VH-VL binders against Nuclear factor of activated T-cells, cytoplasmic 1 (NFATC1). Designs and how they scored, part 24

Target 1, 183 residues: Nuclear factor of activated T-cells, cytoplasmic 1 (NFATC1), of Bos taurus (Bovine) (p98201r389to571)
Amino acid sequence: PSLPALDWQLPSHSGPYELRIEVQPKSHHRAHYETEGSRGAVKASAGGHPSVQLHGYVESEPLTLQLFIGTADDRLLRPHAFYQVHRITGKTVSTASHEAVVCSTKVLEIPLLPENNMRATIDCAGILKLRNSDIELRKGETDIGRKNTRVRLVFRVHIPQPNGRTLSLQVASNPIECSQRSA
Below, E stands for the ipSAE of ESMFold2; O stands for the ipSAE of OpenDDE; V2 stands for 0.75 times the mean of E and O plus 0.25 times the DockQ between their complexes.

## First folded at step 6 (VH-VL; framework fv_becotatug)

Design m7 (from m1 with heavy chain G27F R101K S102T S105R Y107A Y110I, light chain R53K; at its last look DockQ between E and O 0.02; V2 from the best seeds 0.00; counts 0 for: pae E 14.5 > 2, placed apart)
Fold by ESMFold2, look of step 6:
Structure m7 (fold): chain C 183 residues (1-183), chain A 121 residues (1-121), chain B 107 residues (1-107)
Amino acid sequence: as target 1 above (183 residues)
Amino acid sequence: QVQLQESGPGLVKPSETLSLTCTVSGFSISSYYVHWVRQAPGKGLEWLGVIYWSGDTDYNTPFTSRLTISVDTSKNQFSLKLSSVTAADTAVYYCARGGYKTDWRGAFDIWGQGTLVTVSS
Amino acid sequence: EIVLTQSPDFQSVTPKEKVTITCRASQSIGSNIHWYQQKPDQSPKLLIKYASKSFSGIPSRFSGSGSGTDFTLTINSLEAEDAATYYCHQSYSLPWTFGQGTKLEIK
């Protein structure tokens, strides 16, 4: 009954369904540390925010879009060891979200609604840089985060099937450079 | 404690606008759908419309030209305005909490106490 | 618009008896139906969601069943406090609709 682990490689399309990033994020986003104020939500290149849509879904039941921060420079896409998604709330955010933790990785849960044509605007997600001590203790990583500063937004949707199984789709964004040294 | 509370005038003249407020406590309006339902005296329940956490609205077909549902997040309040009322709009009006987040089909688990609005000369 | 037709409109019953109320949808709605109890001068109260899922705090004598177009609310051992009007409600497709109600009285 378990959903795929976050490090499983999943397709972006299957049968009639396709999960697509309709508007990509900017290639740079200054992540913040725990000791800094939030840097706001990830933005799109032309202004606005990224958007994601599930195509081919004709059912009337809403679904949940999952979002986590993944690797950009590894052989396989997996949750990033040095960055976590951060939930952005407030008057300027129109998209509701909920944070969950899956195996030490934060995941945002965002509605995909049939009345919105299964499309969500991602104005609710920022990027938090973990402290080096937290990284080493949690994963035993020896690669300090100053070298591994590129991420992707990773989106998943799980579609119930009539046979009781779940069809899972995943799509990752273009890389985002998160270093503090960016101009 | 989770609570919904309707308020507004109990008497409205024909052709005027019925205006009600639903004050919400104990839950985040960004996490739930809120609906309006009415019940004419001695009659059944009639769904009027919903406002989604996204700010979108949907209205029952007979009311699309007369009904406006809105939200004021700073006051944790929802409002209903029904224009051009007639005696047929006399009813008890309820606000009701719907599903949580992506459960837009959720049942109405919390109802306000209801407020009677009479449309009379 | 999806029409929900309840049967019966009215039923007078003896305490401790089993009561069955039906709701028929004009088209298939899967399990997207909910049941409410409304006592005189009170707001409706949720009993059953999604055809068969009991809401928190509802006595176990209330149960729901069905799928597609035919749905049933069952009260297995009627209590005097169950005198009320019962409504089914579909949330499958807009506009959302209610059944006309079933009024239950105690003999």
Scores: ipSAE 0.000, ipTM 0.457, lowest interface PAE 14.5, mean pLDDT 84
Fold by OpenDDE, look of step 6:
Structure m7 (fold): chain C 183 residues (1-183), chain A 121 residues (1-121), chain B 107 residues (1-107)
Amino acid sequence: as target 1 above (183 residues)
Amino acid sequence: QVQLQESGPGLVKPSETLSLTCTVSGFSISSYYVHWVRQAPGKGLEWLGVIYWSGDTDYNTPFTSRLTISVDTSKNQFSLKLSSVTAADTAVYYCARGGYKTDWRGAFDIWGQGTLVTVSS
Amino acid sequence: EIVLTQSPDFQSVTPKEKVTITCRASQSIGSNIHWYQQKPDQSPKLLIKYASKSFSGIPSRFSGSGSGTDFTLTINSLEAEDAATYYCHQSYSLPWTFGQGTKLEIK
């Protein structure tokens, strides 16, 4: 594949570009199990929902923002084994999204549009808690990982360059505690 | 008026190299993932390989040693070379447009008409 | 590689009936499945992309559903012109793979 793996470490800025979280998520969001109903989208502390913006992009073509759930407490950020992003839909959701899977990780794809100044409001993303029993059978997972209930929203964008290469940026939110009810 | 069209010899001898060219019109090849797919007579579809908008390539495992896909952006064409062909390589060969550069996993939304290549002595 | 298994291999159906074709992936691929229609001596045509998104110009009688490992292509009211072979295709991981095809014959 031409794109970096989800466990690669990427910068938040390069050249004229910067991927920035404009509005951070709340520090708590109760993740739901598959057998439970959705508990809605992650919210922002100041009200509303988190937002992300790509700065320095001057082209007319839209881009795709990728969102996945990452680790908060590991030395290197990687997809969280026990939490996945959950696509939220409905009349109350204003942001379009598409759910994809990359190497067993759910990735929410959100359009970044020039007409919106390459800004996206993240009102379409919840957090799903996977059953420990389903994950524990996977090689490489640890007990520490199982007990880790903190996650981060991880955002990526891939910017085509004139030389035919792709510039990839990543930014991660502040940690979110998923074991407790949202305040 | 997006269109892909395959061209090349319809007959190739065993052990020789099968060469095809896909001519693209209506879009820039440098903005899409483009693919080669073949179909043996009376059989299903088999993905051969892809050339990315960036120029990188990936090939299906059985063809990694025999297949080369290249692009000529100046002509808006991309090509396939399959070496050491045998009767098993007899098939209709399709070129197809995949996703836009921001959609790596995009479906093949536009296909060429296909060209039959027969491997025979 | 990811193996896609379609069911059935062959189906003979009367016009106006509902037709269901299934595609099962050997592992979870999310929604990275696409459906094509191929008529004799023609190239494949895209019907559905990403499991459930109808491609432009495709009649509304065609629809797709499913996620993970099990996917379905549905033709709500079969037309005579729908006689063809249908293929599912996964783009979750390389190599891209297709189902073996489902030949639909109209009675």
Scores: ipSAE 0.000, ipTM 0.560, lowest interface PAE 12.5, mean pLDDT 92
ESMFold2 (binder alone), look of step 6: mean pLDDT 92; pTM 0.949

Design m8 (from k5 with heavy chain G27F G98A; at its last look DockQ between E and O 0.03; V2 from the best seeds 0.00; counts 0 for: pae E 13.1 > 2, placed apart)
Fold by OpenDDE, look of step 6:
Structure m8 (fold): chain C 183 residues (1-183), chain A 121 residues (1-121), chain B 107 residues (1-107)
Amino acid sequence: as target 1 above (183 residues)
Amino acid sequence: QVQLQESGPGLVKPSETLSLTCTVSGFSISSYYVHWVRQAPGKGLEWLGVIYWSGDTDYNTPFTSRLTISVDTSKNQFSLKLSSVTAADTAVYYCARAGYRSDWSGYFDYWGQGTLVTVSS
Amino acid sequence: EIVLTQSPDFQSVTPKEKVTITCRASQSIGSNIHWYQQKPDQSPKLLIKYASRSFSGIPSRFSGSGSGTDFTLTINSLEAEDAATYYCHQSYSLPYTFGQGTKLEIK
């Protein structure tokens, strides 16, 4: 069975499981353009980097956490058309990640390991700003969101069930302003 | 069995408040959203608003100042109140459920039978 | 709001024929489109969810397809009982909106 689309609404908890943001990101993160250098990973309001944990998972198999950039000002959260997650690498990055593309949305895949209590520290994710002109050329895109500079980190996890189905959870961070320098 | 049933006065005078109740059974209200949709005679469907399992609400823009949706969990009842009604509010009013999970959300899998409300002096 | 435009508004068809109803969204909505059937003096009934997923209990002759802005409801081998008005519905963003409806009559 196919996984739910990124614009589908998902719960943060189901049955014994709960996907939770343990450490929230800072309210500001200067996104960079593709022609600019990376501005590093999103930082946490409490210091360090954001963290996410899946609670209630008792199996020994690892899972994959998905991270993408979503809208902040819509009741129904969806991928943000003008911002994408940017994979950060380097000697200072402790969290492994893989970059994938799902329906024109960049997604970072981060391992959730039972040995780490299904917790991940997000020190591998920056935010890329796409050019408005490029997005405007896409069929079906409108000017809505063009002036929207607020985003959310959106996390998903898909949990295989004994009956062969997949249980999908989602949680979104507090809003992040991407047009101004971090205060 | 899943069931939704609308009830209320079939006639309301102009400028008064239209009050409807949606009584549900056969499912847990904590796992679903309830939407209100209306249909004017011979016309299409119009989404009015939604109440989430958290108790939060969202209303269609034309109704933000007139519409109130609420829930009484003890009675398994949802309420719709539309104030300052005019003839344009004459319609069959439906309550319908939708899930919050991806495989259940977004669509209305069960509807009430609808209740006609006529606005007339 | 997202505007859904159905085509045609009305169609008269013979039993056993194939019927196609289209729904076009004013912007891309992915697969967040659903189809309903409404018979006179009845409430709408869900046929297809998320563009192409059949709802439980719906005859196999009903199918849906499409993604982005263009969607199609297909009825293979039309039955007399399929006389009704059909609506598309988007759940991509608030406010939820419906198409204007397609009335299907059987000759």
Scores: ipSAE 0.013, ipTM 0.561, lowest interface PAE 8.7, mean pLDDT 90
Fold by ESMFold2, look of step 6:
Structure m8 (fold): chain C 183 residues (1-183), chain A 121 residues (1-121), chain B 107 residues (1-107)
Amino acid sequence: as target 1 above (183 residues)
Amino acid sequence: QVQLQESGPGLVKPSETLSLTCTVSGFSISSYYVHWVRQAPGKGLEWLGVIYWSGDTDYNTPFTSRLTISVDTSKNQFSLKLSSVTAADTAVYYCARAGYRSDWSGYFDYWGQGTLVTVSS
Amino acid sequence: EIVLTQSPDFQSVTPKEKVTITCRASQSIGSNIHWYQQKPDQSPKLLIKYASRSFSGIPSRFSGSGSGTDFTLTINSLEAEDAATYYCHQSYSLPYTFGQGTKLEIK
């Protein structure tokens, strides 16, 4: 079976399950351009890093949490045209991750482990600003990425069901301002 | 029905490159990871490596300089190349499917039937 | 690298006996251990995942237990068809490793 496209609107809860952001990101994160070095991982507003938890899951198998950068100012939540998630690695990062590409959108894959109560700390994700020449415009998006500087972290989980279908949940963070000029 | 099938030459000369193919069906290769495992005759199982959808790989440490794992998504096909082989590389080679798109639950629920590769002059 | 040590290496058993195979990890791996059965000239077959969870279609006489470093596979009434080599496998960290195997033979 195929998974839902990243621009499909998905609920944050269904039946016994709820995907929830337990610790929200800060409202500001200065993204880096491809020509710059990384600006580090997204931080939480209270210190530390965002965290996400799947509630209601009682099985013993790990699941994969997906993370991509979505819109903050559109009527519909969709992959952001001007920003991509950037994988952060190194000594200060405790959370494993892998990078994948889904229809030109970078997605981080992050473990949700039963032994961690299906909770992940998001210390492995930064935000990359795309060059205007590399931007693939979609219906409803502007030609000027310099003005559309607000994003959200978008998390998804896909839960295999006994009937062979997949239950998909999505939750988006509070908006994050990525402006280069000021907080 | 989930199937994995290894194929390649059964005989390889020392110092040459062993080249194997794993053809898969019955599941999406974007939703599951496929690993390579080998077993020398009369010996136990040895994990070799994996390729992720991103193109990243992880190899068992003795093989990092000799092993290349790749994927051709248009053919549903994984490839293994092991360079500079010796008699110690004589083994049955398996491809095996890990659990549903979870790098973190690496049990192997489906295995190919295996292909014997003999390294001999 | 995490070393898995199985015991015994070999056991000759009669039908209907209870058989216990152990696997010890060189460090704690939680419940990230899996058990496989391999019959002669066949590929491995998954029996138990996550220490104690039976894979679909596996006879109920197979069970697993343990956590941390010490794990056990139990066959609570051996059948003749259970003659095979059994392997434990850890998926806690890469590289994945297997125990050396336990061969069961029918007397």
Scores: ipSAE 0.000, ipTM 0.512, lowest interface PAE 13.1, mean pLDDT 84
ESMFold2 (binder alone), look of step 6: mean pLDDT 92; pTM 0.947

## First folded at step 7 (VH-VL; framework fv_becotatug)

Design n1 (from m5 with heavy chain Y102S; at its last look DockQ between E and O 0.46; V2 from the best seeds 0.54)
Fold by OpenDDE, look of step 7:
Structure n1 (fold): chain C 183 residues (1-183), chain A 121 residues (1-121), chain B 107 residues (1-107)
Amino acid sequence: as target 1 above (183 residues)
Amino acid sequence: QVQLQESGPGLVKPSETLSLTCTVSGGSISSYYVHWVRQAPGKGLEWLGVIYYSGDTDYNTPFTSRLTISVDTSKNQFSLKLSSVTAADTAVYYCARGGYRSDWRGYFDYWGQGTLVTVSS
Amino acid sequence: EIVLTQSPDFQSVTPKEKVTITCRASQSIGSNIHWYQQKPDQSPKLLIKYASKSFSGIPSRFSGSGSGTDFTLTINSLEAEDAATYYCHQSYSLPWTFGQGTKLEIK
């Protein structure tokens, strides 16, 4: 069984489950180019870092939270063509994470642990700005959002069901302006 | 049936690099995490590090400067390189299958047989 | 790192007896503890995952319990083949760590 495509629209609620952003990111985050150094992790409006929690999960096994950078101003939420999530390196992290690629989109995978009430603090995610020229050269690119500098953090979780199927939830953050420096 | 098998030189000189390969058969490991664990003679188990299916890695703190784990997807093989070895690195080295995509399982369900590496001049 | 301390280090028991091995974590790890059996000259074998879930193919006489910091592996009605060293393992946080092991001998 394959997981839903990243451009699929998924609910944030299903049955007893709800994927919720508990702490929203700041409205501004300066994305960095690949040739530049990391500008750090996205920060929360209230201080600290954004956080996401899966509610209603009662199993003892952890799940994976997926994070990718999505569009903010499109009719339908989809992976942003010009921005990618970036795994922050160099920090002391006690929780494992890794950066995967799904259909040319970087996805940061973070564990959701029952011990933490299935909540994850997103202190490991930066935002990478891709060069317009590089994206425009890609075959099949449907839109060129050269001036679209707003993104959302998009979170997904896939919950195994007893019937062998997978229930997928998604929630997106408030928009983040990536062309300006973080306040 | 998934099988993991470690291979490499059983003897390595001090200051040299220990190189091991973990070959996986009986299934694709492209979506799994593979861990390396070692066990010194008569001692317990020590987690060395993990490589995710994405190719990213995490290493145990003592080995961050010396340990490199990599994957060759074409061969379904994983590699461990431990540089600047000393006698303290003498151990049976295991590769073990861990997590699967999207589940972050924290246990090792399949292990290799292990390969003894002795560091000696 | 999280330190796992097993008890006892060694135990000699008679077949058919009940055996209990404990694992204590230096901090709360919820249910992120796993148990392995290792026989001489063999690789570890997964017995229990996430404190209390038996792995496939594991005899019913093996069970796990506990949450937080204190965990227990129980072997009901010990068999001769159960002679081995048992390890607990935590996956709550990096680096993953193991207990020091409990060697079980059968009289």
Scores: ipSAE 0.434, ipTM 0.814, lowest interface PAE 0.9, mean pLDDT 92
Fold by ESMFold2, look of step 7:
Structure n1 (fold): chain C 183 residues (1-183), chain A 121 residues (1-121), chain B 107 residues (1-107)
Amino acid sequence: as target 1 above (183 residues)
Amino acid sequence: QVQLQESGPGLVKPSETLSLTCTVSGGSISSYYVHWVRQAPGKGLEWLGVIYYSGDTDYNTPFTSRLTISVDTSKNQFSLKLSSVTAADTAVYYCARGGYRSDWRGYFDYWGQGTLVTVSS
Amino acid sequence: EIVLTQSPDFQSVTPKEKVTITCRASQSIGSNIHWYQQKPDQSPKLLIKYASKSFSGIPSRFSGSGSGTDFTLTINSLEAEDAATYYCHQSYSLPWTFGQGTKLEIK
């Protein structure tokens, strides 16, 4: 069967399982345009990077943690129209990851391993700002991206069940302000 | 049964680019995570980098400016290019399979036979 | 970067005896260590994954143990075909690293 669409609302807890953000991102991260240099990975407020853990999982198979950039100011959580996750590589990154695209939204795939207690350090994720022109804005929408500058990191995991169904969990971070002037 | 086979020129001049391919048989490469590992004569193993099934890569720190790992699904091949080589890059080069699709692994279950590349003028 | 230090670098061993090879990590890596055997002019072969889990088809005389920073590979009742170089390998964090190797030779 098909996995839930990225705009479908999902719980963070179901049965024995809970997907939690153990270390939250700091409240500011200056995103970059694709024509600019990267601003690096999202950092945690106390130093280091965010971390995410799936609790209650006792099986031996690895799972994949998905990460995408979601809205912070909408009534419902959905993929952000103006920001995308950006994969960070290099000397400071210890966590494996790769990008996928789901219905025009970039998604990072990150391992959740039983050998790491189903916990991942998110040192591999930056935030890319899309240009308003790249989103085909209509007349009168020229400042929409400037007004919609808060995001959340949205994490998902899909847990195969014995009955062949998939249990899907989602958790969103505290809001992150991506507007200019530091952070 | 999955098999990996390295190939390429055995001799490369200093300052030029070392170029190798890893050909896969007995499996679909579109799902593979492939690593490259090298071994200088009489020395130990050195991890160079990985390419994920998505085409994304991670490289060992000293190689980030010189190393390119890629995949060509139409040729059923992975490729390694190492630019600006010196005698220190003389080694046996291996490709090895790690994970596949959503199956993350920390170990290498299949290795190619290795190919010796000598950097000499 | 995580450094793996093996001991000993070299050992001349008697058949049928027990051999122990150690690997020490420069920081805690949980059980994210793997052991390979490499015979002369051959590719490495996986023996033990995740510290203690035998890979498919590996003789039962090979076992692994440890967690955190200190790991061991044990060959119980050594056979002549076990003359090889053995490497530990960590997958806890990028970049992945190997120990320097332990060469075993038969007396």
Scores: ipSAE 0.690, ipTM 0.865, lowest interface PAE 1.5, mean pLDDT 88
ESMFold2 (binder alone), look of step 7: mean pLDDT 91; pTM 0.938

Design n2 (from m5 with heavy chain T61D Y102T; at its last look DockQ between E and O 0.43; V2 from the best seeds 0.00; counts 0 for: pae E 3.0 > 2)
Fold by ESMFold2, look of step 7:
Structure n2 (fold): chain C 183 residues (1-183), chain A 121 residues (1-121), chain B 107 residues (1-107)
Amino acid sequence: as target 1 above (183 residues)
Amino acid sequence: QVQLQESGPGLVKPSETLSLTCTVSGGSISSYYVHWVRQAPGKGLEWLGVIYYSGDTDYNDPFTSRLTISVDTSKNQFSLKLSSVTAADTAVYYCARGGYRTDWRGYFDYWGQGTLVTVSS
Amino acid sequence: EIVLTQSPDFQSVTPKEKVTITCRASQSIGSNIHWYQQKPDQSPKLLIKYASKSFSGIPSRFSGSGSGTDFTLTINSLEAEDAATYYCHQSYSLPWTFGQGTKLEIK
């Protein structure tokens, strides 16, 4: 069966399981445009990086943590129209990841390993500001990115169940201000 | 079942590009994470990099500017290119299977037989 | 990057003895260590995954232990065919790294 759409509202806790952001991102991250060089990975206030952990999972199989950029100022959490996650690589990044695209939204796939107590350090994710030409506005959206500059990191995990169904959890970070003018 | 086989020229001239192919049989290539590891004669193992099922790559830091790992699904093959080689790049080169799309294994369960590449004029 | 240091570099051993090889990581890596055996002119062969989990088809005389920074591969009742070089390998963080190897040979 298909996984929940990225704009579906999902709980962070269900039965024995809880997906939790153990270390929150800083409240500000200067996103970059496609014509700029990368601004690096999202940081935590303590100088490190955000971290995410799935609690209550006792099986031996690795899982995949999904990460996408979501809205911060809308009534419902959904993929952000103006910002996308950007995969960061190189010698400063120790966490494996790769990109996928789900309904025009970039999603990072990141390992959650039983051997790491289902905890991942998010040193592999940056934020890209989309060009106006690449932005698909929904009906009723007329503000092209200038005033919609706050995002959240949105994490998902999908846990196979014994009955063949999949249990899906989601947690969103504190808001991150991405405007380049606010410094 | 799963078999990996490296192939390519055994002799490469200094400053040129080393080019190797890893042919996979007994499984779907589109689901594999493939790593490249090398071993200089009489020396230990050195991890070079990985290509994920998505086509994304990660490279060991010293090789970032010289190394390209790629996949050709029509040929069921992975490729390694290492540019600007010197005698220090003389080694046995292995391709090895790691994880799958949903399986982020940290170990290599299948290794190719290895192919010696000598860098000499 | 994470440095793995094996001890000893070389050991000459008598058949049927117990052999212990250590691997120390430069930082905590949980149980993200794997052990390989490489016989002359052969590809590496996986013995132990995730510190202590035996890979399928590996003789029971091979075992692994440890967590954090200190790991051990043990060969109980060494056999002549176990003459080889042994490597530890960490998968905790990129770049993945190997220990320098421990060569065992039979007296």
Scores: ipSAE 0.420, ipTM 0.802, lowest interface PAE 3.0, mean pLDDT 88
Fold by OpenDDE, look of step 7:
Structure n2 (fold): chain C 183 residues (1-183), chain A 121 residues (1-121), chain B 107 residues (1-107)
Amino acid sequence: as target 1 above (183 residues)
Amino acid sequence: QVQLQESGPGLVKPSETLSLTCTVSGGSISSYYVHWVRQAPGKGLEWLGVIYYSGDTDYNDPFTSRLTISVDTSKNQFSLKLSSVTAADTAVYYCARGGYRTDWRGYFDYWGQGTLVTVSS
Amino acid sequence: EIVLTQSPDFQSVTPKEKVTITCRASQSIGSNIHWYQQKPDQSPKLLIKYASKSFSGIPSRFSGSGSGTDFTLTINSLEAEDAATYYCHQSYSLPWTFGQGTKLEIK
């Protein structure tokens, strides 16, 4: 079964379900280059880390929350060509995750557990800045993308339906400026 | 039906690397997570690690420095390499199918038959 | 890591009797417990997933219950073929861990 493409526009609400960002990220997060060390996980504006919750889910089996870095200033939200999510690991990270790649976009997959009310704290996600030259060579990106330093955390969840189909929801965070230091 | 089958040498010398292969047949496992579990003779089950469909991995703490799990998508095979083996690594090794890409199912629904690996000089 | 402790370690029972195996987690794991049956020289077989959901093809005499830290596998009306070692398994957090096993013999 194929899932919706990452550039597809998905609702945050459908039927009884709602995917919601409970805690928004800070407006600034300094992304790091691949040749640099990680700058840690994105932090929340209210302290701690961002959090996401799926409402209306009543099943006992957990789901997977997908996280990727999307555009902030485009008409239609899509994966950002110059920024990727970066998996943060270590003893300081409490949220389980693994990294996947979907159509050249890194996707962080995080469990949503019923016992946690299908809520996840995003303490495992950093932001990686890709080299402009590499992206240009790969996809022929224009200067517009290169100059766009604002991103959003984009969250998706895919809910299996009794009919065998999959219901997909998406929610995007407030914009994050990645060229400046985080406050 | 989905089948997993472990294969590799049944005997490995101390300090050498234990190498096993898990071959999946009867269906695509490209979107599933595959785990390795071992069982020492007469003992319980021990989770070693997991490889996700993307190739990312997580290992049990005691094995982080010695264990490598990989995938060959073209062959629908998964590999386990455990370096610097000792007698304590003597066990039946299982590969097992776990979660699916879109869900974090935490159970193993399909297991290989297991392969005994004895570490002995 | 989360430690799972099963009880009892061993049990000998008569056919048609009811058997209860307990698994206790060192911390709350919600319903992230699974049960497996392993017969001699065989691979483990999934019986119950997420504490109480029977896996496909599993006889109705097998059932699971519990939440948090205390879980139970129940076998109603034991059959001779149920002689095996049973393991609980947690998937709440990495590393995943198993109980030490409960060996069930049928008289």
Scores: ipSAE 0.383, ipTM 0.790, lowest interface PAE 1.1, mean pLDDT 92
ESMFold2 (binder alone), look of step 7: mean pLDDT 90; pTM 0.935

